# Ledger of designs, part 3: VH-VL binders against q8ixk2r445to577

Target 1, 133 residues: q8ixk2r445to577
Amino acid sequence: FFGMLQNKGLTDYCFDYNPPDENQIVGHQVILYLCHGMGQNQFFEYTSQKEIRYNTHQPEGCIAVEAGMDTLIMHLCEETAPENQKFILQEDGSLFHEQSKKCVQAARKESSDSFVPLLRDCTNSDHQKWFFK

## First folded at step 26 (VH-VL)

Design a29
Fold by OpenDDE, fold request of step 32:
Structure a29 (fold): chain C 133 residues (1-133), chain A 122 residues (1-122), chain B 107 residues (1-107)
Amino acid sequence: as target 1 above (133 residues)
Amino acid sequence: EVTLKESGPALVKPTQTLTLTCTFSGFSLSTYGVGVGWIRQPPGKALEWLALIYWDDDKRYNPSLKNRLTISKDTSKNQVVLTMTNMDPVDTATYYCARIWRYDDSGYFDYWGQGTMVTVSS
Amino acid sequence: DIQMTQSPSSLSASVGDRVTITCLASQDIYSYLAWYQQKPGKAPKLLIYAASTLQSGVPSRFSGSGSGTDYTLTISSLQPEDFATYYCQQYDRYPLTFGGGTKVEIK
């Protein structure tokens, strides 16, 4: 699967990544932004290694969850996907992070009008459902 | 089992301060994500949110009543206290305390007390 | 503040009927919407949160839908115990605000 990764509950919001340095794309947080389908900042790929890959740049980035965190951070992809980069996109649209045993949820950033994907306990909320568009 | 119960005076005179206590069981205000809020309902009318307090002592107030409201917690006693100053007959209502699970910046109330009727009259 | 306009204010229905209640927010609340049921002399009971997620123990005949500013509570087949007043509540931002309520009465 590839394209815009859109949230069901938070209507019209998609995964978005725009690193400040195009030559150093890792270390920043993935956010949610209105789905616009323009550029490369909203293009992601779900791979057979269960990665959410940011492959519009070289070297390619893969979304990871750092220890003790609930945010999604861009790391470099590896030949073998590390455990903290493995996600399961379920048939019902839930996006499950294997290592943390939590689901990716569209959430409001604290004290902000912006939104971010965060790891939360898995529920049947549409805020935890995602689809590629 | 989660339970909440409101306690306080059933009658308050105008200009006096109302103090309500919510005593709960089945959960703790030391638990991450947990909060307790107050909601009131005048007879035959809709619900109105008043205030809430979270496990980390984060407090939120209805701006329309903010200057009159103070909320506090005693985690060790499983109690939350609401004070409301300068009571008026218009404040006559059933007052509920309820548990809230924080969802992003706020949340919804999944368990409620039975409510306590407060009448403001001279 | 976000105003929640609930409609209708009251309705009459029979057992087995499909009942629909609407809640309109004055601005986008991004599905941060809960529904409550309140019976006379009782406290409200949570039915649905996140616009469409059923609270544990709530019968499947209850469902919630909607997005943006428009939300709906549906009872697919009204049961005797469902005659009550229903409220929506947004929690997208403070202050938390409730709808005016919808009283479902027996026809």
Scores: ipSAE 0.019, ipTM 0.697, lowest interface PAE 4.3, mean pLDDT 93
Fold by OpenDDE, fold request of step 32:
Structure a29 (fold): chain C 133 residues (1-133), chain A 122 residues (1-122), chain B 107 residues (1-107)
Amino acid sequence: as target 1 above (133 residues)
Amino acid sequence: EVTLKESGPALVKPTQTLTLTCTFSGFSLSTYGVGVGWIRQPPGKALEWLALIYWDDDKRYNPSLKNRLTISKDTSKNQVVLTMTNMDPVDTATYYCARIWRYDDSGYFDYWGQGTMVTVSS
Amino acid sequence: DIQMTQSPSSLSASVGDRVTITCLASQDIYSYLAWYQQKPGKAPKLLIYAASTLQSGVPSRFSGSGSGTDYTLTISSLQPEDFATYYCQQYDRYPLTFGGGTKVEIK
């Protein structure tokens, strides 16, 4: 699966990654932004290694979750996907992070109209469901 | 190599206007995602953000000081200017300019000038 | 505005010690947090951004973690050059705000 990774509950919002330095693509958070299908910042791939890969740049980036954190951070992909980079995109659209045992949720920021992808306890909320478009 | 340097008066009288200039090299304010901000630090105290300006001329100010602050850039000269009106002894501090990388709506400062001490005194 | 509260305000430690500094935000800042090191008479130096990403050139003994409102800077083994004041800064929203600082002194 590849393309824009769009949230079901938060309509018209997609994973977005735009590192400030194209020569250093890792280290920043994956954010949510309106799905626009333009450029390379919203193109992701779900691989057989259960990675969410940002493969529009070389070296390729893979979304990871650091221990104790609830945000999605871009790391470099490795030959063998590390545990903190493994996700299960389930049939119902839920995106499950194996190591943390939490689901990726499109969350509304407190006192804001902005949104952010966060690891949260898994629910049946459409805000935790994602699909490639 | 990225460098920033603050310049301006070391002494300002109360009620006068402070004008500081940040001259930088190693980067351009025409680069997407780049900005320059000002941060001050009174002697022995914590850091306080004042203002910043991005490559697209987007300006942000600390609301507590907004009515006193004006920030502008001259991309061709690699300069950012901060003006602060109605200076008071409480505004005595080391003033830093720093490069900011914008991510999402805001950012962090990865390179700083050495700072310039500004004393407000009659 | 988001208030950033650092704890402790100061601490004494020895070379080789594990040091942990905490930054508490008045509301969730979603890991939009940076850590800086400042030595006397010098400008702050960026250590970490995005709460856990080490700035290039910063020793690996520095690490950051946290979520929501609670964040920590850890120095796994304190070195002589690490005695300084450390500041956190949130950039989740404007205005940008800094913590009050934590001075790490020689024990």
Scores: ipSAE 0.920, ipTM 0.967, lowest interface PAE 0.5, mean pLDDT 96
Fold by ESMFold2, fold request of step 32:
Structure a29 (fold): chain C 133 residues (1-133), chain A 122 residues (1-122), chain B 107 residues (1-107)
Amino acid sequence: as target 1 above (133 residues)
Amino acid sequence: EVTLKESGPALVKPTQTLTLTCTFSGFSLSTYGVGVGWIRQPPGKALEWLALIYWDDDKRYNPSLKNRLTISKDTSKNQVVLTMTNMDPVDTATYYCARIWRYDDSGYFDYWGQGTMVTVSS
Amino acid sequence: DIQMTQSPSSLSASVGDRVTITCLASQDIYSYLAWYQQKPGKAPKLLIYAASTLQSGVPSRFSGSGSGTDYTLTISSLQPEDFATYYCQQYDRYPLTFGGGTKVEIK
C-alpha cells in the first residue's frame, strides 16, 4: 500500500514525518498530525518486507522501534528489513510490531490535547486501527 | 562551520538591565525551522533555559523569569539579542547562546557558543 | 513544568568501565530527550537527541535508551576523555528543562 496512514479512532489524524534537515532524514520520531495530503510529509509505503517506508525522498527511511523503547523512530531502510522495522498491518486494521509483540496506538499525551503514535499492548480499540487512504 | 559567540558586559550592578548579543555564522535565521536560544549556568550549577526565537519570529520565554526577558533578532546581521531587566546577584552565571531546530513544538541545542560570564554585584 | 532528575549526581569509574546515567522526568516525555557533555570551562556538547539518536561525530561508545519517564545514557567503555558532567534536557514541551547533571570522574 501507498498513501496517508490514517487512524480509525482518532479521526482525520495521519502519520507525519517532517525532519528539520532535508539531508538528515533519520533519527527523529514519527508524529501524528491532521491529515492534509499537502507536500510529502504524510505519504508512506507498506512494502512486501513489512516495512513502513518514507520513500518520497532519498535516501529512503523506514519506521523502527528500538529495543526497550515505545516510540516510532525513522531509520535508513536496509536491503533486508531488520526485525525492529517489521510491522504487520492485520486485516482488522491493527498495526502489529512483531519484535515487541505490541500494536501502534494513537495515544493522548499526558496533560495535553496532542497525540503521539506509541507501541502499546494490543487491544480492540479503534485507536489501534490504521488504514491507507 | 557553525559558530556562535556571546558578547556583552562582564559586570552588571543590581537592578541594571543586561543586554547580550549572540553573533553567529554558518547558518541563517531565514532557514525554515531554525532558531537561537539562551541558556545560563550559575557557577557550579545546572543549566537553565531562558528564551529562544525562531526564524519566523516565534518567541518563547522561561515563565519563571516572566516580564524580565526580551529576545529579538536581526537576520541580516546574524544576531540575536537578549535583554534581561532588574538584575540581581542570583543572576550571576555564564550565559550561552545556542542553535535550535524546531521539531514538533520545540527542540534541542546542537551548537553552542563559548559562553560569557556575567557577574552581578555592586 | 517537567522536572528532570538525574542520578547519580556524581560517580567515579575506571577506564574501560561501563557507565550508566539515569534521567527521570516528572511526566512522560515520549523520547523528546537530549544528552549533553560538558567539560570544565567549556560549553555543553550535544551527544544524543530523540533519546537514542547519536549526534554526528560522537563516539559509538555513547548510547541512549528509555521510554516514558525513564531514560539512560550509557558509556560502554569509559575513556579518559569522558571525564565531564552530563546533562539531560527534555524538549517535549515548554519550558525546556535540564537535569541537575551527573559528574563523571576517572578514578
Scores: ipSAE 0.729, ipTM 0.921, lowest interface PAE 1.3, mean pLDDT 92
Fold by ESMFold2, last read:
Parts: sequence; structure tokens; C-alpha cells
Structure a29 (fold): chain C 133 residues (1-133), chain A 122 residues (1-122), chain B 107 residues (1-107)
Amino acid sequence: as target 1 above (133 residues)
Amino acid sequence: EVTLKESGPALVKPTQTLTLTCTFSGFSLSTYGVGVGWIRQPPGKALEWLALIYWDDDKRYNPSLKNRLTISKDTSKNQVVLTMTNMDPVDTATYYCARIWRYDDSGYFDYWGQGTMVTVSS
Amino acid sequence: DIQMTQSPSSLSASVGDRVTITCLASQDIYSYLAWYQQKPGKAPKLLIYAASTLQSGVPSRFSGSGSGTDYTLTISSLQPEDFATYYCQQYDRYPLTFGGGTKVEIK
């Protein structure tokens, strides 16, 4: 799959990545933003290695979650996908992180009206359902 | 490569206005996502953020000091200027300017100037 | 405003020790956290951003982790040049706020 990765429950919101330095495209969090398709910030590829790639720029980035953390951080893609970069996009739309055994959720920030993609215990919530657009 | 340097008076009297200039090199404030901020540190105490200005002229101020602070930039001179009114002895501190990278709503400071000590005393 | 509380306020350690510094936020900051090192008479130097990402040129003995309100800076094997004060800073929302600092001293 390739395109904008949209949340089912939080309608019209997509994964977004817009690093501030074009020479340092890794190391920041993936965010949620209104789907717009502009600036190549919202285009991701789900690969046969179970990666979610940010491949509209070189070098390519792969979404990872580090041990003990719950935020999605951009890492450099590797020839063989590391375990912390492997996600399963399930038939029901859930996005399962294999190493942590948790699902990606559009979570509301505390004391805020904004949302952030976080790992959470897997549920049937539509906020844990994702699809490519 | 990237450098920032603070300049301004070392001594001001209570009630006076402090004007500090940050002169930098190795980057431009025309670069998307970049900004310059001001942080102070009273002797022996923690860091306190004061203000910042981004490449697009978006400005943010510490709300505890907002009525006293004004920040501006001159992109052609690679300068950012902070003005702080009604100085008081509690404002005695080392004042730093630093480069900020915006990500999402806010950012962190990757390069700092050496700082300038400002003493407020009669 | 988000209050940042560091612990301990100071610690003594020997070269080669593993050192852990904790930063607690008054509410979730979603990994929008930076760590700085400051040596006496010097400006702070950025070590880590996004809670876990090392700034370029920072030795790999430094690492960061955490989630929610609880964040940690770890120095895996303390070196002589690491004796300094360390500050955390949240950048989830304005105003930008710093922790009170942790002074790492020679035992």
C-alpha cells in the first residue's frame, strides 16, 4: 500500500511528517494532521517487510517505536527491517506493532483538543483503525 | 560553523529598558522552520525561556513577562533583538540567545550563544 | 503551564558509573522533550531531542527514554568530561519550560 494513512475514527486526519531540516529527516515524531496531500508530508508506503516508509525524500525513513516508548519516531530504513520498525496492518484496519504487541491509536492529548499517534493496548476502537487513501 | 553571540549592556539600573542583540552566522532566518529564542539564567539558578521569533515572523513570549518583552528580527543583518522593559534586580542573569527548530507546535534549542551577564543594580 | 521536575537535584558518581537522571512533567508531553548539558561558565549544549534522539556529535553513552510524564537520561559509563549540570526541557506546548537541573559531581 501507498498513499495517505488515514484514521477511521478521527475522520480526515492522516499520518504526517515534516522534518524541519531537509538534511536531517530522521529522529522526530510522526504526527496527525488534517489530510491534504500537499508538500509530500503525508505519503507513506506499507512494504512487504511490514515497514511504514516515508519515501518521498532520500534517504528513506521508516517508522519505529523504541523500547519503553509509545510515540512513533522516524528512523533510517535498513536493508532488513529491524523488529521495532515492523507493523502489521490487519484486515480490520488495526495497525499492530509486533515488538511491543500494541496498536497505533489516534489518542487525544491530555488537556487539549489535538490528537497524536501513540501505541496503546489493542482494542476495537475506530481510533485504532487505519487505511490508505 | 553555526554561531550566535549576545551583545548589550552589562549593567542597567532598575526601571530601565534592556536591549539585547543576538548576531548569528552559519544559518539564515529565511530557512523554513528555524528561529531564534532568548533564555536567561540567574546566578546559580535554572534556565527560563523568555521569547522567540521564527523565520515567518511568528513570535512567542513567556506569558509571565509578556508585557515587558518585545522581540524582532533583521534577516539581512542576521540579528534578533530583545527588549525588556522595567528591569528589576531579580532580572539579574546571564542572557543567552539560541537557535530553535520548530517541530509541530514548538521546538528545542540546538546552538547557544556564550551568554551575556546583565546586572540590574542602582 | 507544564512544570518540569528533575530528580535528583544533585548526585555524586565515579568515572565508569551508570548515571540515571529523571524528569517528570506535570502532564503528558508525548516525547517532546530535550536534554541539555551545561558545564560551569558555559552555555547549555543540546544532547537529546524527541526524548530519545541523540543530537549529532553526542557520544553514544548518552541515551534517553520515557513516555507520558516520566522521562530519563542515562549515561552508561560516566566519563571525566560528563561532570556537569543537566537540564530537561519540554516543547509540547508554550511556554517552553525547563527542569531545575541535576548536578553530576565527582565522588
Scores: ipSAE 0.709, ipTM 0.914, lowest interface PAE 1.4, mean pLDDT 91
Fold by ESMFold2, fold request of step 32:
Structure a29 (fold): chain C 133 residues (1-133), chain A 122 residues (1-122), chain B 107 residues (1-107)
Amino acid sequence: as target 1 above (133 residues)
Amino acid sequence: EVTLKESGPALVKPTQTLTLTCTFSGFSLSTYGVGVGWIRQPPGKALEWLALIYWDDDKRYNPSLKNRLTISKDTSKNQVVLTMTNMDPVDTATYYCARIWRYDDSGYFDYWGQGTMVTVSS
Amino acid sequence: DIQMTQSPSSLSASVGDRVTITCLASQDIYSYLAWYQQKPGKAPKLLIYAASTLQSGVPSRFSGSGSGTDYTLTISSLQPEDFATYYCQQYDRYPLTFGGGTKVEIK
């Protein structure tokens, strides 16, 4: 799959990655932003290696979750996907992180009106359902 | 190479206005996402953020000092200016300017100036 | 405002020791955390951003981790040049706030 990765429960919000221009593609958090498709920030590819690639830039980024953390962070893609970069996009739309055995959720930030993608225990919530558009 | 340098008076009297200039090189405030901020450190104490200004003239101030601070930029001169009114001896500190990258709502400071010590006394 | 509480305030360690410094936020900051090193008489130097990402040129003996409100900086094998004060800083929201600092003294 390729396109904007949209949340089912949080209508019109997509994965977004907006690194500082041309000096740091890797190492920042993936965010949620209103879907717009007008730039390079919201296009991702789900690969046969179970990666979520940010590949509209070079070098290509792959979404990872580091051990002990719950935020999605951009790493450099590798020829063989590391375990912390493997996600299963299931038939029901859940996005399962294999290493942590948790699901990606559109979570509301504490004391805020904004949202962030976080790993949480898997549920049937539409906030844990994702699809490419 | 990115460099920043603070300039201004080393000594001010209580109630006077402090004006500090940050002159930088190796980057431009015309660059999308870039900003410059000011941070101070009283002798032997922790760092305190004061203000910042982004490339698009978006300005942020520490709310505890907002009525005393004004920040501005001159992109063509690679300068950012901080003005702080009604100085008091408790404002004695080293003042730093530093480069910030906006990521999401705010950011972190990747390059710092050497700092300038400002003493406030009669 | 998000308060950052840093511990310990100081510590002494030998070359080769593993050192861990903790930073606690008053609410979740979602890995929007930076670590700085400051040597006496010098400006702070960025070590880590996004809680775990090393700034370019920073030795691999430095690492960061954490989630929610609890974050750590680890120096895996302390070197003589690591004598410094370390500060955390959250950047989840304004105002930007720093921890109180941890002074690391080399025996």
Scores: ipSAE 0.726, ipTM 0.915, lowest interface PAE 1.3, mean pLDDT 91

Design a29
Fold by ESMFold2, look of step 26:
Structure a29 (fold): chain C 133 residues (1-133), chain A 122 residues (1-122), chain B 107 residues (1-107)
Amino acid sequence: as target 1 above (133 residues)
Amino acid sequence: EVTLKESGPALVKPTQTLTLTCTFSGFSLSTYGVGVGWIRQPPGKALEWLALIYWDDDKRYNPSLKNRLTISKDTSKNQVVLTMTNMDPVDTATYYCARIWRYDDSGYFDYWGQGTMVTVSS
Amino acid sequence: DIQMTQSPSSLSASVGDRVTITCLASQDIYSYLAWYQQKPGKAPKLLIYAASTLQSGVPSRFSGSGSGTDYTLTISSLQPEDFATYYCQQYDRYPLTFGGGTKVEIK
């Protein structure tokens, strides 16, 4: 799949990534932002290698979660997807991170109107349900 | 090569206003997402953030000092200026300017000036 | 305001040692954390941002990890040039705040 990765429970919010340097796309957290579809910030590809790719042109970014962390951080994609970059988008809409065995959840940051995708124990919450638009 | 350099007086009397200029090269404040901030460090103490200004003239101040601080920029000269009023001996510190990248709401400082020591005494 | 509590305030170590420095935030900062190295008489130098992302040109013996309120900087094998003071800084929200520093000294 290719498009905007939207949350079911947090309606009209999508994965968003806006790195400050277009030539160095790695190293920052993925956030949630109102879906708009403008520019490259909200376009992701789910690949047969179970990657969530940020940019289909070089250099390509792939979403990862480092061991022991719960935030989604942009890495460079590799020829063979590393374990920390593998996500399963299940038929029920859950987005499962294989290495950690946790699900991606839309979360509101403490004392903020900002939202972030975080790894959490898998539940049946609509905040853990995602789809491409 | 990105460089920043602080300039201003080394000695200030209590109650006077401190004016510091950050002159930089290797980047422009017209670049989307970039900013310059000021951080100070009293001798032997930790770092304290003071203020910052972004490319779009968005300005942020440490609220504990906001009545005393003013930050401005001159993009054509690659300069950022900090003024701090009503100086007190407790404000004796090394003052740094540093480049910041805004991601989301704020950022971190990837290049720092060498710092300038400012002593406040009578 | 988010308070950053850094521990230990100082430590002594030998070349080759593995050292770990801890930074505790008073609230969740969602990995919006940077680490700096500062040598005497010098400006701080950025090592890590986003809690775990190594700045370009920083040796791979430096690593960062953590989540929520608890973050660590690790030096896997201490080198002579690593004796310095280390600071964490949160950038989740204003005011930007630093930890109190950890001085790493030779034993």
Scores: ipSAE 0.604, ipTM 0.899, lowest interface PAE 2.1, mean pLDDT 91
Fold by OpenDDE, fold request of step 32:
Structure a29 (fold): chain C 133 residues (1-133), chain A 122 residues (1-122), chain B 107 residues (1-107)
Amino acid sequence: as target 1 above (133 residues)
Amino acid sequence: EVTLKESGPALVKPTQTLTLTCTFSGFSLSTYGVGVGWIRQPPGKALEWLALIYWDDDKRYNPSLKNRLTISKDTSKNQVVLTMTNMDPVDTATYYCARIWRYDDSGYFDYWGQGTMVTVSS
Amino acid sequence: DIQMTQSPSSLSASVGDRVTITCLASQDIYSYLAWYQQKPGKAPKLLIYAASTLQSGVPSRFSGSGSGTDYTLTISSLQPEDFATYYCQQYDRYPLTFGGGTKVEIK
């Protein structure tokens, strides 16, 4: 699966990653932004290693979750996907992070018009459902 | 190598306007994602963000001081200028300029000038 | 404005100690947090951004973690050069705000 990773509940919002330095693409949070389908900032790939790759850049980035954190951080991809980079995109659209045993939820920032994907306890909420477009 | 250097008066009288210039090298303020900000630190106290300006001329100010602050850039000279009006002894501090990498709406400061001490006194 | 409450204000430690500094935000800042180190008479130095990402050149003994409103900076084994004041800074929203600082002193 590849393309824009769009949220079902938070309509018209997609995973978005726009590092400030194109030569240093890792280390920042993945955010949510209106789906626009332009450029390289909203295109991701779900791989057979259960990675969510930011593969429009070299070296490629892979979304990771650090221990004790609930945000998605861009790391470098590795030959063998580390445990903190493994996600299961389930048939029902839920995006499950194996190590934390939590689901990726589209959340609105408090007192803000911005949105962020956060690890939360898995529910049946459409805000935890994702699909590639 | 990224470097920033603050310049301006070391002594300012109350009610006067402080003008500080940040001259930098090793990067350009025309580069996407780059900005330059000002942070001050009174002696023995914590850091306080003042203002910043991004490559696209987007300017942000600390609302507590907004009415007193003006920030501008001269990209061709690699300079950012901060003016602060109606200076008071309470504004005595070391003033730093620093490079900011913008992510989302704001950012963090990865390189700092050495700072310049500004004393406000009659 | 988001207030950043840093604790402790100061601590005494010995070389080799594990040191933990906490930063509490008045509201969720979604890991938009940076840590700085400042030595006397010097400008702050960036250590960590995005709550857990080490700035290039920063020793691996430094680490950051946290979520929501609670964040921590950890020095796994304090070195002589680590005695300094540390500040957290949120950049989730404007105005950018810093913590009050934590001075790490020699015991």
Scores: ipSAE 0.921, ipTM 0.967, lowest interface PAE 0.5, mean pLDDT 96

## First folded at step 28 (VH-VL)

Design a34
Fold by OpenDDE, look of step 29:
Structure a34 (fold): chain C 133 residues (1-133), chain A 122 residues (1-122), chain B 107 residues (1-107)
Amino acid sequence: as target 1 above (133 residues)
Amino acid sequence: EVTLKESGPALVKPTQTLTLTCTFSGFSLSKYGVGVGWIRQPPGKALEWLALIYWDDDKRYNPSLKNRLTISKDTSKNQVVLTMTNMDPVDTATYYCARIWRYDDSGYFDYWGQGTMVTVSS
Amino acid sequence: DIQMTQSPSSLSASVGDRVTITCLASQDIYSYLAWYQQKPGKAPKLLIYAASTLQSGVPSRFSGSGSGTDYTLTISSLQPEDFATYYCQQYDRYPLTFGGGTKVEIK
């Protein structure tokens, strides 16, 4: 699966990554932004290693979640996917992070018009449902 | 190599206007995602953000001081200027300029000038 | 405004000690947090951004973690050059705000 990773509940919002330095693409949070499909900041791939790759740049980035955190951070992909980079995109659209045992949820920041994907306890909410477009 | 350097008067009288210039090298303020901000630190106290300006001329101010602050840039000269009106002894501090990387709404400061001490006294 | 409450304000430690500094935000800042180190008479130095990302050139003994409103800076094994004041800073929203600082002193 590849393309824009769009949220079901939060209409027209997609995973978005736009690091300020093109020469240092890792280390920042993945956010949500209106799906536009322009450029390279909304193209992701779900791999057979259960990675979500940001593969429009070299070296390739993979979304990771550090222990104790609930935000998605871009790391470098590794030959063997580390445990903190493994996700299960389930048939029902839920995106499950194996290590934390939580689901990726589209969340609105308090007092903001911005959105961010956050790890939360898994529910049946459409805000936790994702699909590639 | 990224460098920033603050310049301006070391002594300002009360009610006068402080003008500080940040001259930088190693990067361009025309680059997407880059900005320059000002942070001050009274002796023995914590850091306080004052203002910043981004590559696209987007300006942000600390609301507590907004009416006293003006920030501008000259990209061709690699300079950012901060003016602060109606200076008071309470404004005595080391003033830093720093490069900011913007991500989402704002950002963090990865390179700092050495700072310039500004004393407000009659 | 988001208030950043940093604790402790000061601590004494020995070389080799594990040191933990906490930063509590008055509201969720979604890991938009940076940590700085400042030595006397010097400008702050960036250590960590995005709550857990180590700035290039920073020793691996420094680490950051947290979520929501609670964040920590950890020095796994304190070195002589680590005695300094540390500040957290949120950049989730304006105005940018810093913590009150934590001075790490030699015991």
Scores: ipSAE 0.861, ipTM 0.954, lowest interface PAE 0.6, mean pLDDT 96
Fold by ESMFold2, look of step 29:
Structure a34 (fold): chain C 133 residues (1-133), chain A 122 residues (1-122), chain B 107 residues (1-107)
Amino acid sequence: as target 1 above (133 residues)
Amino acid sequence: EVTLKESGPALVKPTQTLTLTCTFSGFSLSKYGVGVGWIRQPPGKALEWLALIYWDDDKRYNPSLKNRLTISKDTSKNQVVLTMTNMDPVDTATYYCARIWRYDDSGYFDYWGQGTMVTVSS
Amino acid sequence: DIQMTQSPSSLSASVGDRVTITCLASQDIYSYLAWYQQKPGKAPKLLIYAASTLQSGVPSRFSGSGSGTDYTLTISSLQPEDFATYYCQQYDRYPLTFGGGTKVEIK
């Protein structure tokens, strides 16, 4: 799959990544923003290695979650996907992080109107359901 | 090489207005996402954020000091200016300017000036 | 406003020791956390941003971790140049706020 990765429960919000330095894409959090398709910030590829790739840069970025953390952070992709970069996009739309055994959830930040994808215990919530548009 | 340098008076009297200038090189305040902020540190105490200004003239102030602070920039001179009114002895501190990159809503300070000590005394 | 609480306020350690410093936020800050090192008479130096991402040029013995409200800075094997005061700073929302600092001293 390729395109904008949209949340079912948080209508019209997509994965977004806008690194401060276009030549240094590693180390910042992935966020959620209104789907717009502009500026290449919202285009991701889901690969056969179960990676979520940020696809318009060399070297390519892959979404990861470090052990003990719950935020999605951009790493460099590797030839063989490391375990912390493997996500299963299931038929029901859930996005399962293999290493942590948790699901990606759209979450409203405390005391704000902004949103972020976070790892949470897997549930049947529509806020844990994702699809490419 | 990114550098920042603070300049201004070392001594001010209570009620006077403090004006500090940050002169920087190695980056431009016209670049998307970049900003400059001011942080102070009283002797032996923790850091306190004061204000910042971004490339697009978006300005943020510490609300505890908002009525006393004004920040502005001169992109052609690579300068950012902080003005702080009604100085009081409790405002005695080292004042730093530092570069910030906005990511999402805010950011962190990756390069700092050497700091300038400002003493407020009768 | 988000209050940042560091612990311990100070510690004494020997070269080669593993050092861990904790920073607690009063609300979730979603890994928008930076760590700084400050030596006497000098400006702070950025070590880590995004809770775990090491700034370029910082030795790999420094690492950061955490989520939610609880964050840690670890120095895996303390070196003579690491004796300093360390500060955390949240940048999830304004006002930007710093922890009270942790002074790491030679024993």
Scores: ipSAE 0.456, ipTM 0.871, lowest interface PAE 3.0, mean pLDDT 90

